# VHH binders against CLA biosynthesis isomerase (cla-dc), part 38

Target 1, 281 residues: CLA biosynthesis isomerase (cla-dc), of Lactiplantibacillus plantarum (Lactobacillus plantarum) (p0dx41)
Amino acid sequence: MASFIASDQDVKNFLTAPSMNDQEGIGFAYATDEAVLKALIPAPLKLMAPVVCGYVVHMGKPTFSAPYLEESLFALVSYKDKMMGAYPINLLLHGPGAESGVIAGREGAGIPKKLADDIELRRNDNSATATVERHGKTLLNVSWTAGELNDPSIMKQFAGQLALGKEAEMNSFFYKYDIDQHEDGTNHFSNVQLVATQLRSLADQVEPGNLSIQLESTDDDPFGELKVLKPLGAAWFHFDTSVMFNTLKLDEVDAATTMPKLLTGRYDRSFFNPKAATYII
Key: E = the ipSAE of ESMFold2; O = the ipSAE of OpenDDE; V2 = 0.75 times the mean of E and O plus 0.25 times the DockQ between their complexes.

## First folded at step 24 (VHH; framework vhh_vobarilizumab_d1)

Design s4 (from r3 with G54E; at its last look DockQ between E and O 0.83; V2 from the best seeds 0.00; counts 0 for: pae E 2.2 > 2, unsure alone 64.8 < 65)
Fold by ESMFold2, look of step 24:
Structure s4 (fold): chain B 281 residues (1-281), chain A 125 residues (1-125)
Amino acid sequence: as target 1 above (281 residues)
Amino acid sequence: EVQLVESGGGLVQPGGSLRLSCAASGFTFSSHYMAWYRQAPGKGRELVATISREDSTSYADSVKGRFTISRDNAKNTLYLQMNSLRPEDTAVYYCARGDTFYIRYSGDYEYFDYWGQGTLVTVSS
């Protein structure tokens, strides 16, 4: 019988490590302006290359929701020259599981997730396309054609990390924080900290190819700030599993210097607008 | 070369049944969305039914409950079982090939890149 009160077993099952099973779509990389990208990376993370990576994928069998489509743009970063991984700048989700995916990621790991108005992902033979739409524009239009990378020399650094049939471990870096309301109604940030969520992924399909990519901006999603200076390559891929198996607390960080770099991936302009007396979104 | 060859059309009385077949070759049939279209004289092509590579189906409102799309991946053959046929079902029926992957939750699937020659279905007394 359904209840607002979860059983002890429900609570135990809720705490099981999430997995993004049956993940399939386009991954890509392109060169961008180094100074612009570096400015987006909060300390103590350090930008490793002037490259934006990203994907548009279908999350076919996530353990925490119905299926959904997801877009991400991320930078390649290091923590203290010892841990390397992804620093996601944004994620946009659409589909029946998208609301649950946003809630889980925002609450559980501080992931910069918002909802898209529409995402399309399609493939025919050896070519594929994806589009991501939000607030009146197509923010991202990406195509993959099987074959040669645009610049295979840069992608050589990552060839072993996506080996077929072998589990690979990757770090994703996020900043978590609390927002508390004071007696006068104003909000304050507290407990701002850098974490690494560790993923173990099994790729059973990787098909490299040529990237074509276009970005646009809206006031809420300034994707065009990350200019495409040079497409580097794309791939169609499938992960059988991708499990978030560990989370490490790395540092507590200063709110004043960090939060300006976190808010726009998580909130729209209505949160920053001096005229936000109306809460219409 | 991609080839789609329809068969099973003919003359049938109202209320009758036909089963259309589409023999596919020149591509990995089991990996593709497939569809049936029809075209009555003087009209454009109308989507009748689709089937995904995972056997999920969709139907035009005008045929729901009367037509069933199916596939046999071992024979590389697409089928359309048509029951309770009406005179307005009279058309040339075409088998069509779609993408190997397509997901968009806000829209319908509409991209088909190859059609066969068609098979005529005539429903009259």
Scores: ipSAE 0.433, ipTM 0.799, lowest interface PAE 2.2, mean pLDDT 89
Fold by OpenDDE, look of step 24:
Structure s4 (fold): chain B 281 residues (1-281), chain A 125 residues (1-125)
Amino acid sequence: as target 1 above (281 residues)
Amino acid sequence: EVQLVESGGGLVQPGGSLRLSCAASGFTFSSHYMAWYRQAPGKGRELVATISREDSTSYADSVKGRFTISRDNAKNTLYLQMNSLRPEDTAVYYCARGDTFYIRYSGDYEYFDYWGQGTLVTVSS
């Protein structure tokens, strides 16, 4: 019988080894303005290259939700020149499992996730397309055509992430924080912490190809800030398994300098100003 | 070469039944979404029914409960069983090939790249 009370076993099983299995879709990379991208990266992380990476994928068999579609834009960064990995700038989710995915990611791992209005992913033979919509605008339009990368030199940067038939480990960097409301009604951020989530993934399909990409902005989703200077490449890929198996606490950071870079990926402008609501239902 | 060849059209009385077939060749039939369209005289082409690789189906509201789309991958054949036919069902019916992969949780699927020549269905007393 359904209950508002979770069992002790339920509590123990809460988000145990969350896995995004049976992932399929388009991965891509493009060159962007280095200064702009660098400004989006919070300390102490360091930008590795003026490249934006991203994906639009279907999560077919997540262990914590129903299936859903996910879009992400992320940078390649380093921590103290010892750890390399991805810094996601944004994630948008859509579909039956999207709510669970957003909640699990935000509360469980500090991931900047929001809900999209619509995501479409399609492939026909040697071509594929994906679109992401939010607040009445197509924010992302990406296409993959099987064949050569736009810039073959990029392979050196991605060879480690998409090794076929081998388990690959990667780091994703996130910032966690607390929110406290004071007596005057104001909310304050505290205990801002950089963490590294470790993922183990198995790719069984990687098909390189040519990238075409278009970005648009709204006030709530300024995708266009990360301007496309040069498409570098795309791939159609499939992950059989992808498990978040560990999270490392790395550093506590200054809230005042960090939070301005974290808010947009997590909240709409209406959180800051009620008059900024741009979507009328 | 991709080929789609429709058959089974003809004259039928209101309330009657008809089964259309589409023979596919030149591609891996089992890997593709498939659909039926129709075009009535003086009207635009409209989507009637779709079927995924995994036999997930969708129908236009006008044909729900009366038409059934199905496929036989071993025979590379798409079917449309039409029951309780009405005069307004009179049209040329077309078979269409769709994508090999498609995910969207909102809206309608309308991405097709190859079409058959069509088969005429006339419903009249």
Scores: ipSAE 0.755, ipTM 0.872, lowest interface PAE 0.5, mean pLDDT 94
ESMFold2 (binder alone), look of step 24: mean pLDDT 81; pTM 0.819

Design s5 (from r3 with T50I; at its last look DockQ between E and O 0.75; V2 from the best seeds 0.00; counts 0 for: pae E 4.5 > 2)
Fold by ESMFold2, look of step 24:
Structure s5 (fold): chain B 281 residues (1-281), chain A 125 residues (1-125)
Amino acid sequence: as target 1 above (281 residues)
Amino acid sequence: EVQLVESGGGLVQPGGSLRLSCAASGFTFSSHYMAWYRQAPGKGRELVAIISRGDSTSYADSVKGRFTISRDNAKNTLYLQMNSLRPEDTAVYYCARGDTFYIRYSGDYEYFDYWGQGTLVTVSS
């Protein structure tokens, strides 16, 4: 019978490594303004290319929730010129498992997750479309059409990262922090640190093609700051398995210089501006 | 050529059962979402049930617990088992082919590009 007191077995299961199996959807990459993207990357991470990567996917069998849809935009970065990987700028989640996915990611690794109002992902034959809506606008409208990439010269890099039938290990970088309250109720940040999560994924479907993409901004989600200068390509993909197998604590970082780059991906304007309000009923 | 052919409609008493079939041809049946819609006299067309390519199902509230959608990918056939039929279930029932992938959790918009001719179900005393 259910209880507010979890069993010892429940606690043990809670501590197992999370998996995001049966992940399917559109992945994409486009060129953007290097100075704008570089400014968003907190030290000590360094931007490796003036490219935004992203996806809109269905997380079909996550181990921590019911299924959900997820959008992400991320930069390609390095840590100390030795570890390379993704720095997610935002993630928006929608669906029956979305609330649990936000909680798990925010609490476990400081992942910049918020809830979208709606995400649609559909494919018919050799074309697919996805939309992400939040707070009055379609923030992202992306399409894939099977065939040649927008920039065919990128095919080797693209194929190497999503090699069909081969397990790939990837780093994702996040900044974790605590928010503590003082006796008078005011808040401060503590324990601000850079971590890397390491993921092992098996892609069993990768279909490259042309990207069409539009981004728009709201006050809460300024996606349009990452303007599309040149679409590079897209793919429809399926990961059979995707398992987080390691987490590394890399650095403690300064809150004053770091937190300004973290808040928008995690909070809305009403957290920062007493004259801001959002009404969704 | 894509074809969807419904069968199994007819006249039935309230409380009775019918099983509808939809024979599909001209495409890779197992790769597509499939649905049953119905259109009652003087009414618009409404979704009855939908089944994914992985056999996940969803039902309209008015039929939940009474109707069961299923598919046999080896026979390229979609089914609707209708139990405990009521006079308000009287309608023309349509088989529809959906996308090869479609997920949206808010709203009920579905894109269906091919439709059958329909089969009439009449529930009357």
Scores: ipSAE 0.176, ipTM 0.679, lowest interface PAE 4.5, mean pLDDT 88
Fold by OpenDDE, look of step 24:
Structure s5 (fold): chain B 281 residues (1-281), chain A 125 residues (1-125)
Amino acid sequence: as target 1 above (281 residues)
Amino acid sequence: EVQLVESGGGLVQPGGSLRLSCAASGFTFSSHYMAWYRQAPGKGRELVAIISRGDSTSYADSVKGRFTISRDNAKNTLYLQMNSLRPEDTAVYYCARGDTFYIRYSGDYEYFDYWGQGTLVTVSS
């Protein structure tokens, strides 16, 4: 019988080696404004290139939820010139497992996740498209056409992330924090911490191709801030397995300087101003 | 050349049954989503049923419980078993080829690139 009480074993098994297995979809990269992108990267992370990376994928067999679709935009960054990896700026999820994915990511790993209104991913032979919608607007429209990359020189940057047939490790950088409400009703952020989550993935399919991409903005999802200056390339890919196997605590950081860069990826403007709500019933 | 050829349409009484077939050629049938559409006189074309590569199915509310979409990949053939037919089911029925991969949890499936010529189904007493 279903119960509101979890067993001791359940507690021990909580998000054990969370895995996003059977991932399939479009990965892409495009050149953007360096100054704008740098401004979005919190210290002490350092931007490696003026490139926005992203994906729209179907998570077919996550170990912590039902299947769902996920979109992400991320930058390539370094930590103290010792660790390199991805800094996700945003993630949007949609589908049966989206709620679980959002909760697990946010509370478990400090991942900037929100729910999309709709995500579509489709392929027909040597072409694929994906769309992401939130608050009545198509925020992302991306297409892949099998063949050559827009800019073949970008392959060197991604060769480590999409090694076909070999397990690859990658770092993802996130910021965790606490929220405390004071007696006056105000909420405060504290204990802001940079962490690196380590992922091990096995790609069994990678098909390079030409990228076409369009971005739009809302107040809650300013995708257009990361302007497309030049599409670099796309790939249709499949990960058989992808496991988050470890998280490293790297640094405590200043809340006042860091939180302004973290809020939009996690919260809508209505969190800051109730009048900013876009849905009227 | 991609070809879709429907058959099995005809005149049937209310409460009767028909089985439509669609013979596919010119492409890897087993790799594609397939669908049935219909168009009644004076109305727009509407989705009836969809079947994935893995034989997952979806139906319009108006035909749920009465119609069954299926496929035989070895024969490159799509089927629509129609039971408990109603006068409102009168339409030209079309076979359509869909994508090789499609995920959407909200909204309608709208992406088909090839259509058959259609087969007429008339339900009348």
Scores: ipSAE 0.569, ipTM 0.815, lowest interface PAE 0.6, mean pLDDT 93
ESMFold2 (binder alone), look of step 24: mean pLDDT 83; pTM 0.845

Design s6 (from r4 with G55D; at its last look DockQ between E and O 0.88; V2 from the best seeds 0.00; counts 0 for: pae E 5.4 > 2)
Fold by ESMFold2, look of step 24:
Structure s6 (fold): chain B 281 residues (1-281), chain A 125 residues (1-125)
Amino acid sequence: as target 1 above (281 residues)
Amino acid sequence: EVQLVESGGGLVQPGGSLRLSCAASGFTFSSHYMAWYRQAPGKGRELVAVISREDSTSYADSVKGRFTISRDNAKNTLYLQMNSLRPEDTAVYYCARGDTFYIRYSGDYEYFDYWGQGTLVTVSS
């Protein structure tokens, strides 16, 4: 029976580990300016390579929402030279489950999610394309063609990351924070902390190939700052399962030095500039 | 070579039924989106119905509830069951092959790279 009051079973189900099952699309990597990318990485994380990785995928069976399409760009980072993984710089979501995906990610782990205006993901035979549009521009245009990587020398590292038929575990690093309101209505940051989510994923399809990629910027989404110096490769992949099985609290971090690197991936110019306006509703 | 061959057209009275078939060859039929389009005399082509590789269907508003798209992967054949036919359904009907994977949650752009020769359906007393 529908009610504003959730049942005990509903609450129990709400607390189960989230899964991103039946995930399919294009993954890619390209070389970028090391100094630019390093500057985006908040302490205590350290950049491991001058490489941007990313994807455009269909999330077919998420446990927290209807299906949706998702884009991400992320860096490869380490925490204290002992724990390594992805640091997502952005995630853009589109589709019937997208709003729920943004809410779940923001509240659960501080994931830098926004809504795209449109995402397209297409494959025919041995080639695929994807586009991500927001605020009047195509921020990302990617193509994959099955075959050799742009840089074949990285095939072993690329293939090992998506080992077929085996569960692989991966860390993703995020910064959580609270925005608390003072008695006078103004806001302050509190509880700024580094967390890691741990994912266990099973890839049952990986088809490596050649990457073609273009990035553009808007005032709200400066994707072009992460310049494509050299495409490295792409793959079409399918994850049968992908389960967030753990979240670790790693550090409390300084708000003054950290928050400037977090806000633009999570908020548009209208939050920072009283003269900014956008009408898309 | 990819080939799509339509059949089943003809003359029918208003309110009648027809079943169109499209025999496909030269590709893995079960891996592709498939569609029916139609072209009335003197007009452009119009999407009628689409079926995904997972059997999800979509229809033009003008045919919803009257037409049913289906596929038989064992026979490599696409079907269009046309019921409650009206004079405005008179057109040449085309079978079209689409992508092996296509997801877009906004816009109705459809991509189809191979087309049949068409079969004429005439609805008249």
Scores: ipSAE 0.173, ipTM 0.629, lowest interface PAE 5.4, mean pLDDT 88
Fold by OpenDDE, look of step 24:
Structure s6 (fold): chain B 281 residues (1-281), chain A 125 residues (1-125)
Amino acid sequence: as target 1 above (281 residues)
Amino acid sequence: EVQLVESGGGLVQPGGSLRLSCAASGFTFSSHYMAWYRQAPGKGRELVAVISREDSTSYADSVKGRFTISRDNAKNTLYLQMNSLRPEDTAVYYCARGDTFYIRYSGDYEYFDYWGQGTLVTVSS
């Protein structure tokens, strides 16, 4: 029987080894303005290359929700020149499982997730397209055509991430924080912490190809800030399994310098200014 | 060459039933979404039903509960079973080939690249 009270077993099973299984869609990379991208990376993370990576994928069998679509833009970064991985700048989710995905990611792992108005992913033989819409605008339009990469030199950077038939481990860097409301009604951020989430994934399909990509901005989703200078490549891929198996606490960081870089990926401008309404009812 | 050939159209009385077939050739039928469209006289073409490669189906509101889309991959054939036919169902019905992969949780499926010649269905007393 349905209840507002969770059992002890439920509590013990809360987000145990969350997995994004049966993941399929378009991965891509493009060159962008180095200075702009670097400015978006919070300390102590270091940008590895002036490249934006991203994906639009269908999560077919997540262990924590119904299926959903997810878009992400991320940078390649290093921590203390020892750990390398992805720093997601934004994630948008859409579909039946999107709410659960957003909540689990934000509260469980500190992931910058928001809900999209619409995401479409389609393939027909040797071509695929994806679109992401939010607040009445198409923020991302990406296409993959099977064949050669736009820039074959990019293979050296990505060969380790999409090894076919072998389990690969990856790091994703996130920042967690607390929010406290004071007596005057103001909210304050505290206990800002850099963490590394470790993922183990098994790719069973990777098809390289040519990338075409277009980005647009709204105040809430400034995708265009990460300007496309040169498409580098795309791939259609499928992960049978992808599990978040561990999270490392790395460093506490300064809230004042870090939070400005974290807010947009997590909140709309209406959180900062009530007059910044996107929709008129 | 991709080919889609519809059959089974004809004259039927209101409340009657009809089964349409679409014979597909020139491509891997089992890998593609398939759909039925119809165009009534003086109106635009509208989506009637869609079926995925895994037999997931969707229908226009106007035909829900009355029409059934299905496929036989071994025969490379798409079907539309039409029951409880109404005069407003009178139209040319078209078979269409869709994508090999498609996910969208909002909006309509509109991406088809090949069409048949159509088959006329007339519902009249």
Scores: ipSAE 0.580, ipTM 0.810, lowest interface PAE 0.6, mean pLDDT 93
ESMFold2 (binder alone), look of step 24: mean pLDDT 81; pTM 0.825

